VHH binders against q9ulm0r997to1333. Designs and how they scored, part 51

Target 1, 337 residues: q9ulm0r997to1333
Amino acid sequence: FSIPVHFTNGTYHVVGFDGSSTVDEFLQRLNQEIGMRKPSHSGFALFTDDPSGRDLEHCLQGSVKICDAISKWEQAMKELHPGKSEGGTRVVKLMYKNRLYFRSQVKGETDRERLLLASQTSREIVAGRFPINKELALEMAALMAQVEYGDLEKPALPGPGGTSPAKAQHLLQQVLDRFHPRRYRHGAPAEQLRHLADMLTTKWATLQGCSPPECIRIYLTVARKWPFFGAKLFAAQPAQLSSKENALVWIAVNEDGVSILDHNTMQVHITYPYSSVTTFGGCRDDFMLVIRSIPDKSSGKSHIEKLIFRMAAPKIAEATFIMASYMNHCTTTVNPP
Short names: E, the ipSAE of ESMFold2; O, the ipSAE of OpenDDE; V2, 0.75 times the mean of E and O plus 0.25 times the DockQ between their complexes.

## First folded at step 18 (VHH; framework vhh_4orz_3)

Design j2 (at its last look DockQ between E and O 0.92; V2 from the best seeds 0.67)
Fold by ESMFold2, look of step 18:
Structure j2 (fold): chain B 337 residues (1-337), chain A 119 residues (1-119)
Amino acid sequence: as target 1 above (337 residues)
Amino acid sequence: EVQLVESGGGLVQAGGSLRLFCAASGFDFSRYAMAWLRQAPGKRREWVALIYFEGRTDYKDSVKDRFTISRDNAKNTVSLQMNSLKPEDTAIYFCAKAWYSTSRFFDSWGQGTQVTVSS
């Protein structure tokens, strides 16, 4: 058997397996074949897409057999889409991407790991889950354009050895669609989109001769300046706000703990280290986080805070699982069995 | 150990043809993209032709109508048929292994074979 494993840059690698292959064995083969470090270093994991086609991915546990995971996905798809599938049946999509980010493991990153981390970050920038100003957003898009397409070709009239102006503009719009934040282009008239493409051209031209590994290193150097690089962000509505002023926040889960970010500006409001988290979990569409604060100097007392957030249940499960994984990693690296 | 051995280079008159071969070993050849790169004197190495694991191909625009890349998974070989050669095609040609099935980045290449096109 073989199956494609997809990456966030739209590429894939075909990996062989048999009926007895576990996810751990499958990942070991994948990592060796593509030049990735093991999961304890890279934090990468294997996911399936959701059978319904929703924007939801399911992390596969290492002990699970690949064939069993595929069968479970196929069964779930049949239950969601009963009846005939005329013209084609959708198949499971395996995705390999970063799940846990460890700052101590940056030393030793492979070129493949850096490519895939940058690609994943670029997706977050496009989707608006990464704070970036308009000028820097174009520079980051230009870096990815250099990685994907190489040096910018000089525009010329139609003919041999040149790129037509229409094809050049089509490519520039493809680059913007793929690598530039959607929020900065949403609803923009054609003149503004052409102006963005012209500015992209200027930024991309400065990268002539920059190799893909160099562009990726620059990309990650810039991206890592954000303290929440590598965090997983979940949109949530705090229950403690008045009903007249309900607003979304971001719950950011990373190695250090759980942080609440302003949804619009992405500025951190507060960070709760895992040592202060006594209980967490979900009930239906409510995510609960129970915090024990360090006693302050003025009162000498610690406080228990119960934070309730409205979130979609599958996102609560994902957040809970990632939090547990970070907490478990800390105990296994400090308190071995 | 990954080994890539190029052959078939030489001196040829402008307008002529040449076929390059690459023998590959030390990895599961059929699951990787393969490419021909070239390096002219004083220039950076550039990709010329790429063949994905399933046989789909891609070419640099300047060679698209003149060069053909192909692979033989039974023999673990890659070839490059070069037609209508121009002096601009003079370079050392390298056979390269991609990072994975559909990657266009390369981690291994051979010693190269010289192609010289005289006017």
Scores: ipSAE 0.629, ipTM 0.861, lowest interface PAE 1.3, mean pLDDT 88
Fold by OpenDDE, look of step 18:
Formats: structure tokens, C-alpha cells, sequence
Structure j2 (fold): chain B 337 residues (1-337), chain A 119 residues (1-119)
């Protein structure tokens, strides 16, 4: 059997497997074939799309057989779409994405790993889960454009070999759609969008001759200046907030702990290291964090704080599993067997 | 070990045709995209033609409609038919293996074959 594994840059690799292949074995094969590091270093994992068609991804466990995962997905699909012939044509989509990010592993990154990380970051930028101003957004979009399309071709003077102005404009729109934040384009008048395309052209033109690896290097250097690079952000509503202040926050989960960010500015409100987290996970329909404060040197009394957030159930599960993974990783690195 | 061996290069007059061949070994050929790259004197290496694992093709604009890339998975070979050759096409041509099935990035290439187009 073979199945395509989809990457964050829109490309894919076809990987073979048999009835006994586990997710770990499958990933090992994939990593070997495409030149990726081991998951323990790269933090990359295998995901499936959701059978319901919702914008949800499910991380596959390493010990599970690939065939079983596929079968489970197909069964779920059948159950969700009883009698509709259209449900029978949808095939499970396997995705290869970074799940855990470790700063200590940056030095050993391969070019391929860097490319995929950059592509994933680009998707976060487009989705509005990365703090970026308009100027930097254009620069980042231009870098990705150079990687994907190469040098910007000058509109050929009306001669037989020149790219038609229409084609050029179409390309620019595609680049903006793929690599520029949606929030900055949403509801913008046509004139503003044209101006944006012009600015993109200018930025892209400056990258003439820049190789894809060099562009990616620049891209990641810039992106990594954000302290929460590689973190997973979850939109959440604090439950303790009076009904009057529908204040959303971001819960950022990374190797250092859990941080609460302002939803609009993404500025850090507070960070909880994992050492302070006593309990975490779903509580009824909410996400719960129990935090132990550092004992006051004077009183020796530790204060326990319970934080409750409203989140979607699948996101609660995802956050919980990621936190657990980081905590386990920290424990194993401190106490090498 | 990945091995790529190019052949078919030579001297040709402007407007002429050449066909390049590449024999591949050391990897599952049918699962990877393949490409032809070229490097002219004093210039950087550039991709010219690409064929994905399923047979879809892509070309540099300057060679579009003149060059045709093809593959034979049974023989592990890639070919480049070059028609209407121009002096600007003079370069060393390399057969290259892509990173994966639909990648435009390359991790291996051969020693190359010289193509010279005389005006």
C-alpha cells in the first residue's frame, strides 16, 4: 500500500506501508526518504484530517497501525454520512507537521526541516496567529514568494516572450492569498489591494537572485525573534470574566510552559512554567489549569490558583496532549536513564 | 547510494536538436520527482525541466514549448528532448533527483553532460 503524506507547503510524498506498519515505523520511513531528523529532535508528527470536514486535525499515536487509523477514519466518515454516495469518495488526508518545537534542536536543523517550519509558520501568519505588522508581513510574503516561484519576472515589454500583465497580476494575487495575513486584506477596497500588490512587487524584486535556502534562513531568523515561535496558540475565553467583558485570550503552549497572551496584541500577560502546573485538562466543558504559586519566603504558604477557560472540546484535548508531551520531555531530559 | 549518469550532450548548430538521457539508481525512482538542471559558464545552476512522480511536467519559461522532459519508471531513466536550440542554451546539463514526490528542490545530481550550441 501507498499513501500521500501532505506537507505544509502544499506538496506531498508518497509513502509505502503494509498491514502491520505502525505510525512510528511509517514516520521512520518517511523521514528516511525525505531526509528529516527523528521526531524526538524535529518535533514533527503525523496528523489526519477530521472525518466531519471540520477544520480539525488529529495527531496519530506512534503505536497505532496506519491501516487501523485509516479504517477508523473511514468508519467515522460512513457514520457521519449515512447513505450519501458523496461521502464515499472522500479519502483520509495524512499531514506531516511540526507538533513540538525545541530551541535546543535548532542547530541540527536540515534544509528540509527549515523549509517545512517556515511553511508552517507562514500558515500561522496568514491565519492571524503570529504577531506581525504590515511591513514585515509583506517582507515575509515576498520571501515565501521567492522560495516558491523564484525570481519575479519583469513584465516583458510587449514582445512575444513576456508574461502578460494579466498573468503577473494573477500571480501577485495568488502570493497574497497564500502568504499574506488575511486580517489585513479582509474588507479592503480594490485600490488598497492593488497598492498591496505593488508593494509586494517592490519587495519581491529586491530578492532577485536569492536562493530558496537563503530566503528560508532569513525567514526563520526573523520569525524566531518572536519568543513564542513554535508555540501552539489556542483561542480561549476566561470563565471568571464577568459576562460584560467577552475578552478573548491566547493560550500559548511551548517547551517553557503555558502563557496567556492578549488576543489582539499577542502581548504576554503571564507565563506559567510547567513546574507550577499541578493539574491541567478538561473540566466539564472547559479547560482548567491549576497553578501553585511559589511559597512566600516569609510565610512558607503556597497559594493554589484555579484558572478556567472556555474552549472547544477538541482544542482542549489538543492543548492537554501537547502540554503532557512537553512535560514528559522535560522529565526525560533531566533524568537520562 | 544515489547515482545519476547523464548522456547525449554534444555540439549542435542553432536551431538543431539534442536528446539527453539520464540513468538513475540507488533509490525508488518511481516515488521521486526528477529534473534537468543546467549551468552556463559564470552563471548559477538553474532548473530547466521537472517531471513529478506521476508524470506531470513543469518548465522554465525560456525553454517552454522547445524542451520536453519524460521518464520511464521501468527503466529508471529520464530524458530531455531539446528542440530549436539557441546559443543561450549552452551549458552543462545535470540530471537531478528531487527531495520527494512533488518537490522542486533537489538533493542529488550527476556529473553532467556538456551541450554547446553554435550560432
Amino acid sequence: as target 1 above (337 residues)
Amino acid sequence: EVQLVESGGGLVQAGGSLRLFCAASGFDFSRYAMAWLRQAPGKRREWVALIYFEGRTDYKDSVKDRFTISRDNAKNTVSLQMNSLKPEDTAIYFCAKAWYSTSRFFDSWGQGTQVTVSS
Scores: ipSAE 0.547, ipTM 0.822, lowest interface PAE 0.8, mean pLDDT 91
ESMFold2 (binder alone), look of step 18: mean pLDDT 88; pTM 0.896

Design j3 (at its last look DockQ between E and O 0.71; V2 from the best seeds 0.00; counts 0 for: pae O 8.6 > 2)
Fold by OpenDDE, look of step 18:
Structure j3 (fold): chain B 337 residues (1-337), chain A 119 residues (1-119)
Amino acid sequence: as target 1 above (337 residues)
Amino acid sequence: EVQLVESGGGLVQAGGSLRLFCAASGFDFSRYAMAWLRQAPGKRREWVALIYYEGRTDYKDSVKDRFTISRDNAKNTVSLQMNSLKPEDTAIYFCAKAWYSTSRYFDSWGQGTQVTVSS
């Protein structure tokens, strides 16, 4: 058997497997074929799309057989679409994405790893889950454009070899759609979009001759200046806030712990290291964190704080699993067998 | 070890045609995209044609409709038919292996073959 594995840059690689192949074995094969490091270093994992068509991804466990995962997905599809023959034509989509990010593992990244990280970051930027101003957004988009399309071709002066202005404009629009934050484009009048395209052209033109690896290097250097690079952000509503203060927040989960960020500015409100987290996970329909404060040296009394957030159930599960993974990793690193 | 051996280069007059060949070995040829790159004197190496593992092709705009890339998986070969050649096409042409089936990035290439187009 073979199945395409989709990457964050829109490309895919077909990987072979048999009826006994586990996700771990499958990933090992994939990594070998595409020159990626082992998952413990790269933090990359295999995901499936959701059978319902929702914008959800499911991380596959390493011990699970690929065939079983596929079968489970197919069964779910059938259950969700009883009697509709059309549901039978949809095939599971496997995705290869970074799940865990470790700063200590930056050294040794392969070119491919960097590319995929950059692409994934770009998707976050587009989705508005990365703090970026308009100017930097254009620069980042231009870098990705250079990676994807190469040197910007000058509009063809009326001669046999030049790209038509229409084609050029179309390309610019595609680049904006793919690599520029949606929030900055949403509702913008046509004139503003044209101006944006012009600015993109200017930025992109400055990258003439820049190789994809170099562009990616620059891209990641810039992106990594954000302290929560590689973190997973979850939109959440604090349950304890009065109805008047129902401000959304981002819950950022990374190797250092759990941080609460302002939803609009993405500024850090507070960080909870994993050492302070005593309990976490779903509580009824909410996400719950139980935090133990460091005992005051004077009183010796530790305070326990319970934090409750409204969050979608699948996101609660995802956040919980990611946190658990980081905690386990930290424990293993401190107590190497 | 990945080996790519180019052949078919030479001197041709403007408007002429050449066909380049590449023999590949040392990897599962059918699983990878293949490409032709070129490097003119004093210029950077650039891709000109790409063929994915399934046979889909892509071309640099400047060579579109003039060049045709093809592959034979049974023989582990990739070819580039170059028609309507121009002096601007003068370069060393390289056969290149992509990173994976649909990659536009290349990790290996041959020694190249010289193509010279005279005015």
Scores: ipSAE 0.012, ipTM 0.255, lowest interface PAE 8.6, mean pLDDT 90
Fold by ESMFold2, look of step 18:
Structure j3 (fold): chain B 337 residues (1-337), chain A 119 residues (1-119)
Amino acid sequence: as target 1 above (337 residues)
Amino acid sequence: EVQLVESGGGLVQAGGSLRLFCAASGFDFSRYAMAWLRQAPGKRREWVALIYYEGRTDYKDSVKDRFTISRDNAKNTVSLQMNSLKPEDTAIYFCAKAWYSTSRYFDSWGQGTQVTVSS
């Protein structure tokens, strides 16, 4: 057996396995073959797409057999689409991407890890889950253009062998679509889109001769200035215990704990270290955090605060699993058996 | 241990042809993209031809229509047929292993084989 494992830059690697292969064994083969560090260092994991085709990915647990995960996916697809013909069924897509980010492991990163982290970050920038201003967004798009396409080729005058202005403009719009935040282009008139393409050309031209590893290192240096680089962000609506009626927030989960960010500006309101989180979990579409505060100097009493957020149930499951993984990682990885 | 051994280089007159060979070992050859790179005197190493694990190919524009890359997964070999050679094709040619099945980045290459095209 073999199956493609996809990466966020649109490429993939074909990995072999047999009926007894667990996800852990499969990942070991994948990591060895593509030159990635093990998950305790890289934080990368294996995901499947959702059988319904929704933009939702499911992390595969290490003890599960790959063949069983594929069969479960296929069964779920059959139950969603009973009566489908043999000639048109969709096949499971395996995705390999970062799930847990560890700041202590940055110095040991390989060029492969940097490429895949930058690619994943670029997707988050495009989707609006990563704060970036308009000028820097174009510089980041130009870096990814240099990585993907190399040096910018200038249009030639009309004649044999030259790049046409229409083809050059198509490539520039393709780069913007792939690497530039959608929110800055959504609803923009054609004149503004052409102006963005012109500015992209200027930024990209300055990168002539810059190698992909150099561009990727620059990309990550800029991206890592945001303190929540590597965090997983979940849109949520505070309920019941908040003074802010119907405001959306981001719940950011990272190595340090759980943070509440302003939805529009992505500025942090508050960070709850895991040591202050006494319990967390979900019921239907409600995600709950129970926080124990620092004891009051005067009374010596700790205050218990209950935070409730409306989130889709699959997102609650993902958030709780990631939080538990960070908590368990610190306990498990120091001097492992 | 990954090993890549190039052969088939030499001196050839402009307009001539040459076929390069690469023997590969130490990895599961059929699962990786492979490439030919070249380095002319005083120039940086550049990619000239790529063949993906499934056989799709891609070429640098200046060699497109003149060079043909192929692979034989049974023999673990990569070949580069070079036709209509020009003096600017003079370089050391390297066989390279990609990072993975569809990668365009390379992590291993051989010692190279010299190709010299005289006018």
Scores: ipSAE 0.621, ipTM 0.860, lowest interface PAE 1.3, mean pLDDT 87
ESMFold2 (binder alone), look of step 18: mean pLDDT 87; pTM 0.888

Design j4 (at its last read DockQ between E and O 0.92; V2 from the best seeds 0.84)
Fold by OpenDDE, last read:
Structure j4 (fold): chain B 337 residues (1-337), chain A 119 residues (1-119)
Amino acid sequence: as target 1 above (337 residues)
Amino acid sequence: EVQLVESGGGLVQAGGSLRLFCAASGFTFSRYAMAWLRQAPGKRREWVALIYYEGRTDYKDSVKDRFTISRDNAKNTVSLQMNSLKPEDTAIYFCAKAWYSTSRFFDSWGQGTQVTVSS
C-alpha cells in the first residue's frame, strides 16, 4: 500500500506501508526517503485531518498502526456522513508537520526541514498567529514568492514571449492569498489590494537572483527573532476576567513552558516554566493550569495558583499533549537511561 | 548511492530534433519526480522540464510545446524529446532527481550531456 503524505508547502510524497506498519516505522521511512532527521531532532509528526471536515488535525501516536488509523478515520467518516452523498468520496489526508520545536537542534537542520518549517511559519503568519507588521509581512511574502515561483518576470515588452499583465496580476494575487496575512486583506477595497500587489512587486523584485535556500535562510532568520518561534498558540479566554478589556489571550506552548500572550499584540504577559506546572489539562469544559510558585526563601511558603481558560475541547487536548511531550523530553534529557 | 547518467546530446541544426535519455539508479525511481535542467555558458543552471511521480508534467515557458518529458518506471529512465531546437537551447543538459514525489527541488543530477544547436 501507498499513501500521499502532505507537506506544509502544498506538495506531498507518496510513502509505502503494509498492514503491520506503525506510525513510527512509517515516519522513519518517510524521513529516509525525503532526507529528514529523526523526529526526536526535527520535532515533526504525522497528522490526520478530521473526518467531520472541521478544521482540526489529529496527531498520530507512534505505536499505532497506520492501517488502523486509516480505518478508524474511515469509520468515523461513514458515521458522520450517512448516505451516498459527496462525503463518501473523501479520503483521509495525512499531513507531516512540525509539532515540537527545539532551539538546540537548529544547527543540524536539513534543507528539507528548513523549507517545511518556513512553509509552516508562513501558514501561521497568514492565519494571524505570528506577530508581524505590514512591512515585514510583505517582505516575508516576497521571500516565499521567490522560493515558490522564482524571479519575478519583468512585464514583457510588447513581444510574443511576455507575460500578459493579467497573468502577472493574477500571480501577485495568488502570492498574497498564499503568503500574506488574511487580517490585513480582509475587507480591503480593490484599490488597496492593488496597492498591496504593487508593493509586493517592489519587494519581490529586490530578490532577483536569490536562490530558494538563501531565501529560506533569510526567512527563518527573521522569523526566529520572535521568541516564540516554533511555539503552538491557542486562543483562550480566561475564566476569571479581571477587566473587560482582556477577554482573549494566546496560550503559547513551547520547550520553555507555557506563556500567556496578549491577543492583539502577542506580547508576553507571563511565562510559566514546566517546573512550576503541577497540574494541567482539561477540567470539565475548560483548560486548567495549576502553578506552584517557588518558595520564598524567607517564608518557605509556596503559593499555588489555579488558572482556568475557556478553550475548544480539541485544542485543550492538543495543548495538553504538547505540554506532556515537552515535559517528557526534559525529563529524558536530564536523566539519560 | 543515487546515479544519473545522461545520453543523447550532440550537434544539431536549428529546427532539428534531439532525444535525451537518462538512466537512474540508487533510489525508488517511481516515487520521485524527475527533471531536466540545463546550463548555458555563463548562465545559471535552470529547470526546463519536470515530470512528477504520477506522470504529470510541467515545462519552462521557453520550451513549452517544443519539449516533451517522459518516464519509464519499469526501466528507471527519463527522456526529453526536443523538437524545433533553437540556438538559445544550446547548453549542458542534466537529468535531476527531485527531493520527493511532487517536489520542484532537486538533490542529485548527472554529469550532463552537451546539446549544441547551430544557426
Scores: ipSAE 0.896, ipTM 0.958, lowest interface PAE 0.4, mean pLDDT 93
Fold by ESMFold2, fold request of step 19:
Structure j4 (fold): chain B 337 residues (1-337), chain A 119 residues (1-119)
Amino acid sequence: as target 1 above (337 residues)
Amino acid sequence: EVQLVESGGGLVQAGGSLRLFCAASGFTFSRYAMAWLRQAPGKRREWVALIYYEGRTDYKDSVKDRFTISRDNAKNTVSLQMNSLKPEDTAIYFCAKAWYSTSRFFDSWGQGTQVTVSS
């Protein structure tokens, strides 16, 4: 057996396995073949897409057999489409991407890890889960264009069989679609989109001769200035206030704890270290976070905060799983086996 | 240990042809993209032709329609047919292994084979 394992830059590697192969064994082979460190260092994990086609990914546990995970996915697909032919056309998609980010592991990153982290960050920038202004966003898109396509080609003289200016403009729009934040292009007239492509051309041209490793190094240097680089962000609605434009916050989960960010500016409202989180979990679409503060010297009483957020249940499951993983890591680091 | 051994280089007149060969070992050849790179005197190494694990190919514009890359997964070889050679094609040619099945980045190459095109 073999199966493609996809990466966030749209490429993939084909990995072999047999009926007894666990996810752990599969990942060991993948990591050896593509030059990635083991998951305890890289924080990368294997995911499947959702059988329903929802925008969800499911992290595979290491002890599960890869064939069983594929079969479970296929059965779920059949159950979602009863009465359709058994042959169904969609197949499971395996995705390999970063799940946990550890600052102490940056020094040992491989070239593959840096490429894939930059690619994953680029996806977050495009999706609006990363704060970036309009000018810097073009510079970041140009860096990724240089990595993926190399030096910008000069426009060729049009011949009888060609319209190279139109072809070049179409390519530039494809680059913007892939690497530039959607929010800055949403609802823009065609003239503004052409102007944006012209500005991209200017930025990309300045990168002539810049190697992919250098471009990736610059990209990550800029991206890592944001303190929440590597955090997983979840849109959530606090239970008690406002149904209007500012009804949402970001819940950011990282190595240090759980932070609440302003949805529009992405500025930190507050950070709760894991040591202050006594209970967390979900029921249906309600996510609960219970915070215990340091006991007050004057009264000896701890201050307890109960935070309730509305989130889709699958996102609650993802968030709680990541939080638990970070908490288990902190426990193992502080109280090793 | 990845090993890549190039052969088939030599001196040829402009307009002539050469066929380069690469023998690969030490990795599961059929799962990786392979490429030919070249380095002219005083210049940095550059990509020339690429063949993906499944057989799709891509070429640098300056050699498109003159060069053909191919692979034989049963023999673990990759070859480069070079036609209509020009003096600008003079370089050391290296066989390279990509990072993975569909990668365009390379991590291993051989000692190279010299191609010299005289006018």
Scores: ipSAE 0.739, ipTM 0.898, lowest interface PAE 0.7, mean pLDDT 88
ESMFold2, look of step 18: ipSAE 0.660; ipTM 0.875
ESMFold2 (binder alone), look of step 18: mean pLDDT 89; pTM 0.904
OpenDDE, look of step 18: ipSAE 0.729; ipTM 0.890
ESMFold2, fold request of step 19: ipSAE 0.715, 0.710; ipTM 0.892, 0.884
ESMFold2 (binder alone), fold request of step 19: mean pLDDT 87, 88, 87; pTM 0.895, 0.896, 0.893
OpenDDE, fold request of step 19: ipSAE 0.894, 0.895, 0.895; ipTM 0.957, 0.957, 0.958
ESMFold2, last read: ipSAE 0.717, 0.727, 0.712; ipTM 0.884, 0.893, 0.888
ESMFold2 (binder alone), last read: mean pLDDT 88, 88, 88; pTM 0.896, 0.895, 0.896
OpenDDE, last read: ipSAE 0.895, 0.895; ipTM 0.958, 0.958

Design j5 (at its last look DockQ between E and O 0.78; V2 from the best seeds 0.00; counts 0 for: pae O 2.2 > 2)
Fold by OpenDDE, look of step 18:
Structure j5 (fold): chain B 337 residues (1-337), chain A 119 residues (1-119)
Amino acid sequence: as target 1 above (337 residues)
Amino acid sequence: EVQLVESGGGLVQAGGSLRLFCAASGFDFSRYAMAWLRQAPGKRREWVALIYYEGRTEYKDSVKDRFTISRDNAKNTVSLQMNSLKPEDTAIYFCAKAWYSTSRFFDSWGQGTQVTVSS
């Protein structure tokens, strides 16, 4: 059997497997074929799309057989779409994405890892889950454009070999759609969008001759200046806030712990290291964190704080699993067998 | 070990045709995209044609409608039919293996074959 594995840059690789192949074995094969490091270093994992068609992803466990995962997905599809033959044509989508990010593993990244990380970051930028101003957004978009499309071709003066202005404009629009934050484009008048395209052209033109690896290097260097690079952000509403203060926050989960960020500015409000987290996970329909404060040296009394956030159930599960993974990793690193 | 061996290059007059061949070994050929690259004197190496694992093709604009890339998975070969050749097409042409099935990035290439187009 073979199945395509989809990457964050929109490309894919076809990987073979048999009835006994586990996710771990499958990933090992994939990594070998495309030149990726082992998951413990790269933090990449295999995901499936959601059978319901919702914008959810499910991380596959390493010990599970690929065939079983596929079968489970197919069964779920059938259950969700009883009687509709059309539901039978949808095939599970396997996705290869970074799940855990470790700063200590930056050294040794392959070009492929860098590319995929950059692509994933780009998706976050577009979705508004990365702090970036308008100027930097254009620069980042231009870098990705250079990676994806190469050198910007000058609009052909009316001669047989030049790209038609219409084609060029279309390409610019595609680049903006793919690599520029949606929030900056939403509701913008046509004139502003044209101006944006012009600015993109200017930035992109400066990258003439820049190789994809070099562009990616620059891209990641810039992106990694953000302290929460590689973190997973979850939109959440604190439950303790009065009904009048419907303030959204981002819950950022990374190797250092759990941080609460301002939803609009993405500035850090507070960080909770994992050492302070005593309990976490779903509580009824909410996400709960129980934090133990460091005992005051003077009083010796530790305070326990319970934090409750309103969050979608699948996101609660995801956050919980990611936190658990980081905690386990930290424990293993401190106490190597 | 990945091996790529190019052949079919030579001297041709402007407007002429050449067909380049590449023999590939050392990897599962059918699962990877393949490409032809070229490097003219004093210029950077550039891709000219790409064929994905399933047979879909892409071309550089300057060679579009003149060049045709094809593959034979049974023989592990890639070919480039070059028609209406121009002096600007003079270069060393390289057969290249992509990173994966639908990649536009290349990790291996051969020694190349010289193509010279005289005016």
Scores: ipSAE 0.111, ipTM 0.559, lowest interface PAE 2.2, mean pLDDT 90
Fold by ESMFold2, look of step 18:
Structure j5 (fold): chain B 337 residues (1-337), chain A 119 residues (1-119)
Amino acid sequence: as target 1 above (337 residues)
Amino acid sequence: EVQLVESGGGLVQAGGSLRLFCAASGFDFSRYAMAWLRQAPGKRREWVALIYYEGRTEYKDSVKDRFTISRDNAKNTVSLQMNSLKPEDTAIYFCAKAWYSTSRFFDSWGQGTQVTVSS
């Protein structure tokens, strides 16, 4: 057997396996073949798409057999569409992307790891889960354009009918759609979009001759200035605090713990280290986080805070799974059994 | 250990044809994209043709319709048919292995084979 494993930049690698292959064994072969470090270093994992087509990815556990995971996916697909033979018969899509980010492992990154991590970060920038101002957003888009397309090609002299300049403008709009934050272009008139494309050409032109590895190193250097680089962010609404419009926060889950960020500025309000998290979990669309504070020196008593947030149930499941994974990883690497 | 050995270079008159060959070993050849790169004296190395693991191809604009890349997974070989050769095609040609099945970036290449096109 062989199967494509997809990456966030739209490329893939085909990996061979047999009926006894576990996810761990499959990942070991994949990592060797594409030049990635093992998951304890890179934090990358294998996911399947959701059989229903929802924007939800399912992390595969290492001990599971690949063939069993595929069969389970196929069974779920059949149950969603009983008796109907769809024209193309959809197949499972395997995704390979970063799930856990470890700051101590940056120094050993390969160029391949940096490419994939930058590609994933670019998707977060486009989606609005990464703070970036308008000027820097164009610089980051230009870096990805240089990686994807190379040096900006000078248009041929225009003829009647706008042949070459029209195609150049089309490409620039495609670059913006792919690499530039959607929020900065939402509702923008065509004149403003053309102006953005002109500014993009200025930034992209300065990158002539820059190699993809150099562009990616610059990209990550800029992106990593944000303290929550690599964190997974979940939009949430604090319950029973305020019902005001725009009472959203970001819940950021990373190696350090769980942080609450201002939704607009993405500045941290507070960080709860995992050692202070007594329990967490969800019920329907309510995510609960129970925090035990450091005991007061004068009284010796600790304070318990119960925080409730509204979030979509699938996102609660994702957040709790990532939190548990970070807690388990820290225990295994620092305090082995 | 990855090994790539180019052959088939030589001297040819402008307008002529030449076919380059590459023997590959030390990796699972059928799962990787492969390419031909070239380097003219005093110039940087540039790619000229790429073939993905499944056979889809891409070409540099200046060689499109003149060069044809192909692969034989049974023999672990890549070839480059070069037609309508021009003096500007004079270079050392390298066979290259991509990072993975659909990658456009390369991590290994051979010692190269010289192609010289005379007027």
Scores: ipSAE 0.596, ipTM 0.855, lowest interface PAE 1.4, mean pLDDT 87
ESMFold2 (binder alone), look of step 18: mean pLDDT 87; pTM 0.889

